VHH binders against c4kar8. Designs and how they scored, part 216

Target 1, 263 residues: c4kar8
Amino acid sequence: MAELSTPSPASPAPLDGGRGDELEKFTLRGARQILQLLQDLITHRGLITAHTGGGHSFMTAVLKVDEERGRVVLDPSPDPQANRRALAAPRLTCVTQLDGIRIQFPLVGLGEGQDKGRPALFAPLPAEMLRLQRREFYRLQVPLAHELSCLLKAEDLARKPVEVSARVIDIGAGGVAVVVPTGAAEFVIGGTLPACRLALPDGEPIELDLEVRNLNRQTQRNGTEQLRVGLRFAALPRAADTRIQRYIFKTERALNAKARGGL

## First folded at step 14 (VHH)

Design i168 (framework vhh_7n9e_1)
Fold by ESMFold2-Fast, scan of step 14:
Structure i168 (fold): chain B 263 residues (1-263), chain A 126 residues (1-126)
Amino acid sequence: as target 1 above (263 residues)
Amino acid sequence: DVQLVESGGGLVQAGGSLRLSCAASGFTFSDYGMSWGRQAPGKGREWVSGIYSSGGSTAYASSVKGRFTISRDNAKNTLYLQMNNLKPEDTALYYCARIEVTYYDSSGYEYEFDYWGQGTQVTVSS
């Protein structure tokens, strides 16, 4: 069974509400905050990916906030089938970003009609909106040449302590994703791996506690299985946070420079 | 300036027919959905019928469905309501309105209007 991964702020995939306690501090419930954020999406012409369930989504935008009627007005899809799926869905999960900050909100009670002669979708104002800082959910894909590793202190199937050197495949301010051979260790979602060691360039390994957030099994072309493990930093010291951020920003700038040179 | 002017009302016997017209001016008529509403003496306003900008889709209140037909002529900027098999209960002031917002959900249709006419009186004798 594949577990949920934490997407980057640019990812259209919705974040799992099963981590609800961790997301509460980023949830806006004030009517004025919600109205201001929706207006900011209008002002910045933010494109929204609306998830209707079953792997289906469509692209929309907030056209207007009708404060008197307590409604948002959305741009319908040019695909009539996407609009029919949206209207039939019990809930839409809307995902967008504003200046690299991930924004996610539910819409319930979607209807259709016209606004000043133009086709539109209507929904009641959301009671809550999730606003996530870019730094917590941004994930840098680690260049293979950097050979970043994390020494994990885990347990095997018999609960015997084992140490696994795992390759770091992505890194963010909130955590890392690593790959390990299937069977090298057992991981429990929500479990803590104490005193692991993250090796970054230009310094000694960083000792830190990691919480298991997600698991995904991958079969390689040669038939061997690897396990991708998403790990959250539990209580990161300021010096460690600074080193991780410096690595991310430096690497991102270098990658962006190469990408722009390719244009 | 937006103007909506209704005509065609009058006194008619039960079972009879009337055709109402609404002449629209001051806006691009073909861009807007249009509606007919009515208000009977001593009662609140009741929505009667709506027609979308192209004329391809129509909606009716249950009380008039099968008896009334809404139509439009975009070249003439005119909205019509053909009323057949009139009943005493149809006695009301009939007015046309420009639809600002049309909304549909599981509870039914909802319309918001930004302009409406002064109306034309329809009286149906028993």
Scores: ipSAE 0.000, ipTM 0.389, lowest interface PAE 11.0, mean pLDDT 81

Design i169 (framework vhh_7n9e_1)
Fold by ESMFold2-Fast, scan of step 14:
Structure i169 (fold): chain B 263 residues (1-263), chain A 126 residues (1-126)
Amino acid sequence: as target 1 above (263 residues)
Amino acid sequence: DVQLVESGGGLVQAGGSLRLSCAASGFTFSDYAMSWGRQAPGKGREWVSGIDWSGGSTAYASSVKGRFTISRDNAKNTLYLQMNNLKPEDTALYYCARIEVTYYDSSGYEYEFDYWGQGTQVTVSS
């Protein structure tokens, strides 16, 4: 309970993401700006990952903003256990992306009830929202049609070496997030996975070392659970970095063109 | 409220062994990855070892790999660190920490250590 925590200089050390003062310039606190951003998430049907603590999250969406009652209405999970975890949590950390901009906000005081006769989750409007308009915070949601994969060099339950093909769900300048098949491998935050192979379009797979940064059991909109692993590029050769950035920018432009018209 | 209480430290001769325990309360222990860290006199905190929520995956700092073993008993809400072949440089206050997923980094979500115990002192004589 004491207000103390200092980062370790050794691996797997706690990491400073530039929170607090550095992120203040990206923090929205005006009621009108918050309401407008929440409305934009509704309009774009933005999917939200709600972290409930303990390495658990679930996929949700903002269904409605009730200005009169000062609350937001969220789509509950079809998995009752995910909803119970959310309701028991002292705080949800909600993360989403809109037009390439990472958006994050806390929800405190979650309750349940009904909206238009259907189960719904309710929370007071957040007092602040973080809107990170820097390229280094950008995460491309990888189109399913691209079938992007990463071959992970990991360990199984018996601590024996195993190779796991994991689907890449998002990618940024600093790393990837992957979905790992249930039971295929075990991961520890701060652990290093050497000589993994990232399969990008056009060319040989990129061999790289990855560091485990986050670990989440995420309940999807269909009620199924996925193990999602966030992996940092430990070091990238210039050529690999260039190929990754090119893929991100090219795919982002194609998605933006598709969303604005045409398809 | 979250509490982490370490025990099992003491004075031991170089080459000896100790087993540390961390009793957790106030949260669902099996939902969290856990870690051991240490702080030697006059130095900053050093990360020692981590273990996932299931106990199936572990990681170690290079300085302790092969000598220390992290484990957990989710039925007892207890984290362990078995320390073998102790060296004078292992002298430190050892503490356990809970790992919580956070939300900021260029590589995606960041982790943080959101609760630390008070620690248990380990002194290794030469």
Scores: ipSAE 0.015, ipTM 0.372, lowest interface PAE 7.0, mean pLDDT 81

Design i17 (framework vhh_vobarilizumab_d1)
Fold by ESMFold2-Fast, scan of step 14:
Structure i17 (fold): chain B 263 residues (1-263), chain A 125 residues (1-125)
Amino acid sequence: as target 1 above (263 residues)
Amino acid sequence: EVQLVESGGGLVQPGGSLRLSCAASGFTFSDYAMAWYRQAPGKGRELVAGIDSGGSTSYADSVKGRFTISRDNAKNTLYLQMNSLRPEDTAVYYCARVELTYYDSSGSTYEFDYWGQGTLVTVSS
């Protein structure tokens, strides 16, 4: 007997830009523009999440652009297994942000070696880079000092209801990304977490329904592994939307002032 | 009309192999990233493998080294070669056209604008 599931057609997500061809207007393909953007990531010390496939990623940074050899130099993970996964991967998908703009680019042909006597990863310059400049793609990286948390209504490994306080690492118009303590809860892609509570620095926690969109085990720069969960706002009340947008705006403004030495 | 039609599912012993196929029509197949995902009874959807228009592939941790995704653009067909099958691989397998693939700091997000009806894979002795 076949076990039938009745999946509904995929609904456009809040972060969905429509057809893939709509992303073309955000895609940089000029060699000079690509070089300038990579140099800007170095100048601003942008942290990069490099996805190696299979739900695995590690944190890295661009250390150097070698224009003469057409290569980028990346900071390797202190976890040797993360580096082995990266070297074995047919492609790295690198994700970062610059001035609140989401940047994504592929790296193909990753190798390992040394830069000035230090271990390094090397890859050819990407042929394209994506700069998502629309409001719905914007993600604020949450400062650690804000200790922003979301209380999740989930199930533990025994399918028993559990409340888990998760640290919010980024936030945007369509959702949040959180770090969940290992073993604290089970998550199912497409599952809904009802009545979760997002604690912003000012006021009462915001009650929200969240949909699980993705799960990723990310190796940190210190070599530890974290479970990261992408959560979409299933239905965002107007009052909640206003408070979240206000927090994003205030925090972005404060971070920009700090970068200029104001804070 | 966009159509995705899966085939190749069936009953297999643990350690066995199956090859799934997905016949695509109604769009320019070579322009789109494609994916396989699966859903076991009482569980949510799990992304199994993805392949972009350039042929770059990605795999779920649970299937890496055992499954191989591939495509034939001339035949508008997506494949999943499944080796060393385990009872926990038992699920309905779905072919999907990927509308938007992006990564946030928590991992990848795949937006599926179209998918097929699925094909059942049962791994049992």
Scores: ipSAE 0.012, ipTM 0.229, lowest interface PAE 8.6, mean pLDDT 79

Design i170 (framework vhh_7n9e_1)
Fold by ESMFold2-Fast, scan of step 14:
Structure i170 (fold): chain B 263 residues (1-263), chain A 126 residues (1-126)
Amino acid sequence: as target 1 above (263 residues)
Amino acid sequence: DVQLVESGGGLVQAGGSLRLSCAASGFTFSDYAMSWGRQAPGKGREWVSGIDSSGGSTAYASSVKGRFTISRDNAKNTLYLQMNNLKPEDTALYYCARIEVYYYDSSGTEYEFDYWGQGTQVTVSS
């Protein structure tokens, strides 16, 4: 196999390393804070996208934290190739969210083995975790029941125009992440998809231009493969921006109320 | 309950061979990696060898590598240690252990144990 080369990853994409200085104020470095956050991910069964580089990722979860040994235990992928990529990677970048808060952390020194007879991946506890509660980084995880879709105007592998109805998996003030079947269309980072149609509840689809920001071929926990595409809103009309913000606000409020059994 | 019972120890002359067995019960033996350890009088426990759940991967302490062979028979729920070219320094109580957790990375392999047998005595005379 060729060396691991690092094209830009698909959504949920790791935040750019060039922004490291600006992200310091959102970085947790306290051992107790890190342990508590990892435990919260366990308690809420938080799904983690683990980026292995080269535009590849897999879905995992934290199974347990071993404070005495200073390590975290992760659920391996049912795809052996995804696990091989992870073990070969010099660094795993884990991205997840908890109550709309973006959480990102590195794992280095990934190993494999067993825990109580079950296959597992092991890594030292991260020395730092990024926890972003800012508008520009906020992403609402779209409930499956909402069946949000975006009709993408793209090109196939032969550069012929094609329309793809993609499921919206998350949405924020600056864009959406969508899932498309592998091979349904060709996407190029930095490319513009004109006159796409975002379907929100209550009203006509919103027509907008989308810029491809990131791409990731992601192996799901059931072993199936999906292409996740991160898309930036280009020049949103004020009315469209307002509708998107109202959807995010109302959905977040409803989810928080449901999770708490009330207010 | 989990039970590990060792057998096959005894007195042997330097240069001789012994085969140890460990009969496992009370758990699904084929799910667990297993280990052999030893303890000489007045010394702490020393890890000797490990084998994964399938028997396809094995590891040995440097002191026994090339002389000892670990193996398992999952149909019989039995772990084995074939000991060749025994030395007086191999004199110890030999016990099998169930590996609760193991992992390996670029720096090496780590083992954590939850159950141990009572052991079988091996004495190597000069």
Scores: ipSAE 0.273, ipTM 0.712, lowest interface PAE 3.3, mean pLDDT 85

Design i18 (framework vhh_vobarilizumab_d1)
Fold by ESMFold2-Fast, scan of step 14:
Structure i18 (fold): chain B 263 residues (1-263), chain A 125 residues (1-125)
Amino acid sequence: as target 1 above (263 residues)
Amino acid sequence: EVQLVESGGGLVQPGGSLRLSCAASGFTFSDYAMAWYRQAPGKGRELVAGIDSGGSTSYADSVKGRFTISRDNAKNTLYLQMNSLRPEDTAVYYCARVEFTYYDSSGSTYEFDYWGQGTLVTVSS
């Protein structure tokens, strides 16, 4: 169930490599874009959590970026042990945030030295940087009381059309996760489900096309199996997008109000 | 304006000694690693010796045990004491300010942003 939650932009924990396909559209690979983002981290004195593996991390910052030599220079840890772990690691996973945007990038080939007489760590410029706004990664866990459902138009094992009413367990700006009984329909990663109907509280169902992004089989306590299906909104009219965002915002506010009342 | 001015070069016989000096100005000398490099006629530049702001030193294998690099931060001066000179040591010797130093298992590697005009050392009979 831990996979129902998304990390906050301030979370120091790295996003896993299994999300690579989903995160591709948020990945910067242009040399000029990477240089500009690193320069923005310098300008704003962005603190970076550098993960060295095995649960170890340390705080650092980008001190400068050397375009001509293709390297980034980092502030070493005041803890010599942390620096030794970093230098021994095959890669660093660097996580930070800038103006509420989560930034994550790998550094490979870390070395140590001095920059104008001052201790420094350095590495080749990253080949990629992940840049995520809260909107792209946030998912609301849907309250059971809302009875939020999505009518899926899918195919059975014989490629015959079937309609499946699925319970929505989480929802974000980019899609929904639903649960269906095992065997209710056949789902293929990358396949499109056309003209599905998302039922929100307050209003008519939203007709939309959904792309299958991931599948996860889960066994309940009573021994029954369910299939969790991750679905991306393939195309979404502005009015539908506004309704979904409004639902997410209002529900989040209501849940936060209840939590604060319980404290 | 950064300036590095070398002195002490000249003609010496094999087995002789020379002391090179480099007068630095236009920057906070004590904050920077400094190095000596040389260029023999028709050849590329070779790092001879380096010294960091803390006084740690490194030497090329060809000069190790014969040359000594040192610094006097009060005088903003870098030195290279050259003993047991060989004909192969004949080169123009340059004082250089280190912009960046990186470390590996074999020692320090230096990248320079400024260097002097050089001083000629000729080792011959």
Scores: ipSAE 0.123, ipTM 0.567, lowest interface PAE 5.4, mean pLDDT 84

Design i19 (framework vhh_vobarilizumab_d1)
Fold by ESMFold2-Fast, scan of step 14:
Structure i19 (fold): chain B 263 residues (1-263), chain A 125 residues (1-125)
Amino acid sequence: as target 1 above (263 residues)
Amino acid sequence: EVQLVESGGGLVQPGGSLRLSCAASGFTFSDYAMAWYRQAPGKGRELVAGIDSGGSTSYADSVKGRFTISRDNAKNTLYLQMNSLRPEDTAVYYCARVEWTYYDSSGSTYEFDYWGQGTLVTVSS
């Protein structure tokens, strides 16, 4: 069994090795997928923080992807010392965001040169890229056009059984967040909602047991209130897990493709 | 000013249960992932459980199936339900705010910026 590290209060706290299997679902390793994501970073002019180790980092951007030579071209820092540290580093950890989604990837074998007379940094294409949200575990923000819903089996204020069709606003490996009108049903933290039905765009609804983990009352821009409910997948069959991860991946790719066409 | 205040610790017999609470103030609680750490006598601090803003959870192998982390964003409160307690669960338990996380194929790392003062849990007969 894996052991947890015991960090100081100000240092990163490493988690056990069991997390590695969960992250595999969010890791891009296909050459075509990696090329496409890097191209999306160019299209959106995404700023990248490149960590060179030893507490040092610099701001860069992907200027170009050279598919023929299998490499990326990066904007060098205006600080020559930052560039020297980057070139001396055995590995860069690059961090950026697209539409609130954290993207992280390694670059190994950084070199310097010129691209059409301008200084540039060059690196082989990364073997992998991750998509995760920065301040919380990765959650896909569900596009309104998908009309993703979850039929909840709950109780009303009089403790009578009620079925509530809730809009899914985000989805991740461990659960969903949904919104319901305030007062439509009672939710208790730690309570289980059995046999709920998650409707994904492709295929039959998935039957799931959901545990209520958090509640937020939110006032919308039009002044109406709605309740945001965070729900954990209590028992997730492998087939259901695969379908959810496939939906997340396909939706991320589609959102990135749409963004390439402009806003 | 960020404040995290733990409560609910105490003396309990092996096989018993306790529920810890952490009252948070000074920030938008619903925006942050939160965690529970513990430090046993003569040992370093150990991450016990984490929960993100959407409710996804993670647990140390040593407590998986026995402990449950949860949150109530309306009350700005984090909970740890501890069942089937063992003498080796004896520790000071700390509530912590996760500033951010990052991942790669080798695993994940949490960056923490605030901790509470801790609450003592003693499991003995």
Scores: ipSAE 0.000, ipTM 0.130, lowest interface PAE 13.9, mean pLDDT 76

Design i2 (framework vhh_vobarilizumab_d1)
Fold by ESMFold2-Fast, scan of step 14:
Structure i2 (fold): chain B 263 residues (1-263), chain A 125 residues (1-125)
Amino acid sequence: as target 1 above (263 residues)
Amino acid sequence: EVQLVESGGGLVQPGGSLRLSCAASGFTFSDYAMAWYRQAPGKGRELVAGIDSGGSTSYADSVKGRFTISRDNAKNTLYLQMNSLRPEDTAVYYCATVEVTYYDSSGSTYEFDYWGQGTLVTVSS
C-alpha cells in the first residue's frame, strides 16, 4: 500500500498528485523479490531509517528474515522512547539505499521480543517494496572523508538570523540532505533559506537558495538525536548545476571502482 | 488495528451546512497531523484542510472562510465543519493521517498514509 501523496497540509509546499502511475513500475510485490531484497540489505549491512510518524525516526537494520514465520527481525533502538513510538505507530516507513538505489517499504503490526536472547523488533513481511532505479531519484551518499558541508542561513527560536554549518549526508540532482544538532535552528517545510553556501571538495563554495522539503528527527545507533533536513535547489545556475553533477558522477565512479576491488 | 472511520456525509441544499467526523483508532492520534481530502467524480484527490499535532491549520483557497477543521485529542476524533456549501463541493470526503515520512529533494514525495473509506457529500437541490 504505497502511494504518492502531498506534503503536510500545515506546510505551504505545493500539492502534487500527478505521478502515481510512474512509481508502480518500481514497486515489488512478488514474495521472492521481496525476500531477495531484504536478504541483500542484510548482506550489505544496510542501515535503515525507520520513520514512526510525527516527524520521528530511528536508525535500525534487518537482522534476519524468518521465512517460515513470514516476518522480519529488526534491531531495536537503544532509546526506549523511540521503541515505544515505533510500537505505538500504525506503521513504520523504512527507507534505505543499496548501491545508490533508493529502497522504501512499510512495516505494519510491529511487536517486540527476543531473538537469540537479545531484544528485537518483529514485523510481518512487507507486501510491497519500492526500488527506484532512476537517475532522477538517485542520491549519492556523501563519503564522510569528503567533509561536505553546507552553511545554512536560518533563524533561531526567537527569529534571529543564525548560520549553521550542516554536514551533507546525501546529494542528488534536485538537492541535498543535511544533518544538524537538534535545536541549532528552526526550519519550516516550504520555507526558503537564501544565499546558503555549499562547499564541494574542489573550488569556491556554491551560493544557492534552498527550499526546506522535509524534517526528520533521527535517533542514531548510539541513542543520540539529530535533525535531518531535506533541501531542494530552488534556483540553480547552470554552472553550479554542472559542478554538482560532476561531483556526483566522479564520486559515484570512484565508489563503483572501489566496489569492484579497485584501489 | 489502525482505523479511520468517516461519518456525517449526506445530501444538502446549496448554502447548507454539514459536519464531518473521523474516528481514529489503533495509534497515538495526538502525535499525527491530520487532513481532509476530497475526490469529485472523474477527478483526482485534492487537499481540503489540514491540522498538525500542535493545532495549526491550513485550507485550500476554494474553502477558506467556509470550512473549519478541528480535532479533539481526548476523543481521537477529527472534524470538518462545512458552511455555505456549493454544488462544486460535491465529492467523497476522506480523512487521512499526514505522515511526512519521506520527501525527495527533486520534488518527489513518498508517503505511506492511512486513508478512511470516505463519506459522500452531495450538494444539490
Scores: ipSAE 0.007, ipTM 0.262, lowest interface PAE 9.2, mean pLDDT 79

Design i20 (framework vhh_vobarilizumab_d1)
Fold by ESMFold2-Fast, scan of step 14:
Structure i20 (fold): chain B 263 residues (1-263), chain A 125 residues (1-125)
Amino acid sequence: as target 1 above (263 residues)
Amino acid sequence: EVQLVESGGGLVQPGGSLRLSCAASGFTFSDYAMAWYRQAPGKGRELVAGIDSGGSTSYADSVKGRFTISRDNAKNTLYLQMNSLRPEDTAVYYCARVETTYYDSSGSTYEFDYWGQGTLVTVSS
């Protein structure tokens, strides 16, 4: 039983992958999935930070996946000291990103040698890989059936307080995009809307401070003009972050299951 | 295209010597570890000797002290000097290019991507 912290998208530290309920749903254990993900890292030339413990790390990359022999080939560090630390470590924790998705995996049994005449590091294929969306960029398109809303506390043109119920059109770990009627309130990029209420299914509204990040006027097919407002979560409490993340993952799982014929 | 061509095999009496050569072409020979392996009639394949790009050598226990692997990078040629030959050394000998060399506390493990057609060594009176 390990103590599990809710992961920060900006954290450089390795996450506790494969332990704790919160990360289990993002952990890949299928051999085909692991091989495909490693191959995607090769194809996109993903740089990997390999943590050797004791606060030490080095930059590497997956050069090759050897399915027949069940191992990965890694680019050694140009620093011989970093390679010595890696070889002495009981495990490496490898952290990288692919298309804004955080990827983390352990390597155990690191060795050295040569591959096609070039120095290389070798390790058995990882038994698991964590694939966690880079949350600040990920946006779930909110199904219309969910009728998600956010009650905004804003000001009118005379700087008097107004409350506006806005429909949430997308949601991520870092914020929401909402649609408001034209003229319902005045929004200023960089301005803060305090104590807004985000209504998620199956619970009390979440009270949030929101920062205005962007504004866009949209004309609907029927000719109606609407204002799209991009809002960043300011000072998001951990409990609120957990509820928002749970909603996103449950909804995405349900949408994916529907797309696969209910599987 | 990668080509490895072995030569120097033949019939020799017990206690005799042979030198095998492997002419390599189609790649930068000096960058690669190279090896000799053999397959005796009715037996599995056995790694005989390896040499890495830096010149470090390794040998199977059955041939240590009797066989010497060497290379001439200027001629793109790998050699195996075989001394004190025994009937048990009778086999087809293959030159191989090492795709991967893995180092551990027990020594080097070689994995091959190309090999030649082989040259027969028969040790018999």
Scores: ipSAE 0.248, ipTM 0.663, lowest interface PAE 3.6, mean pLDDT 82

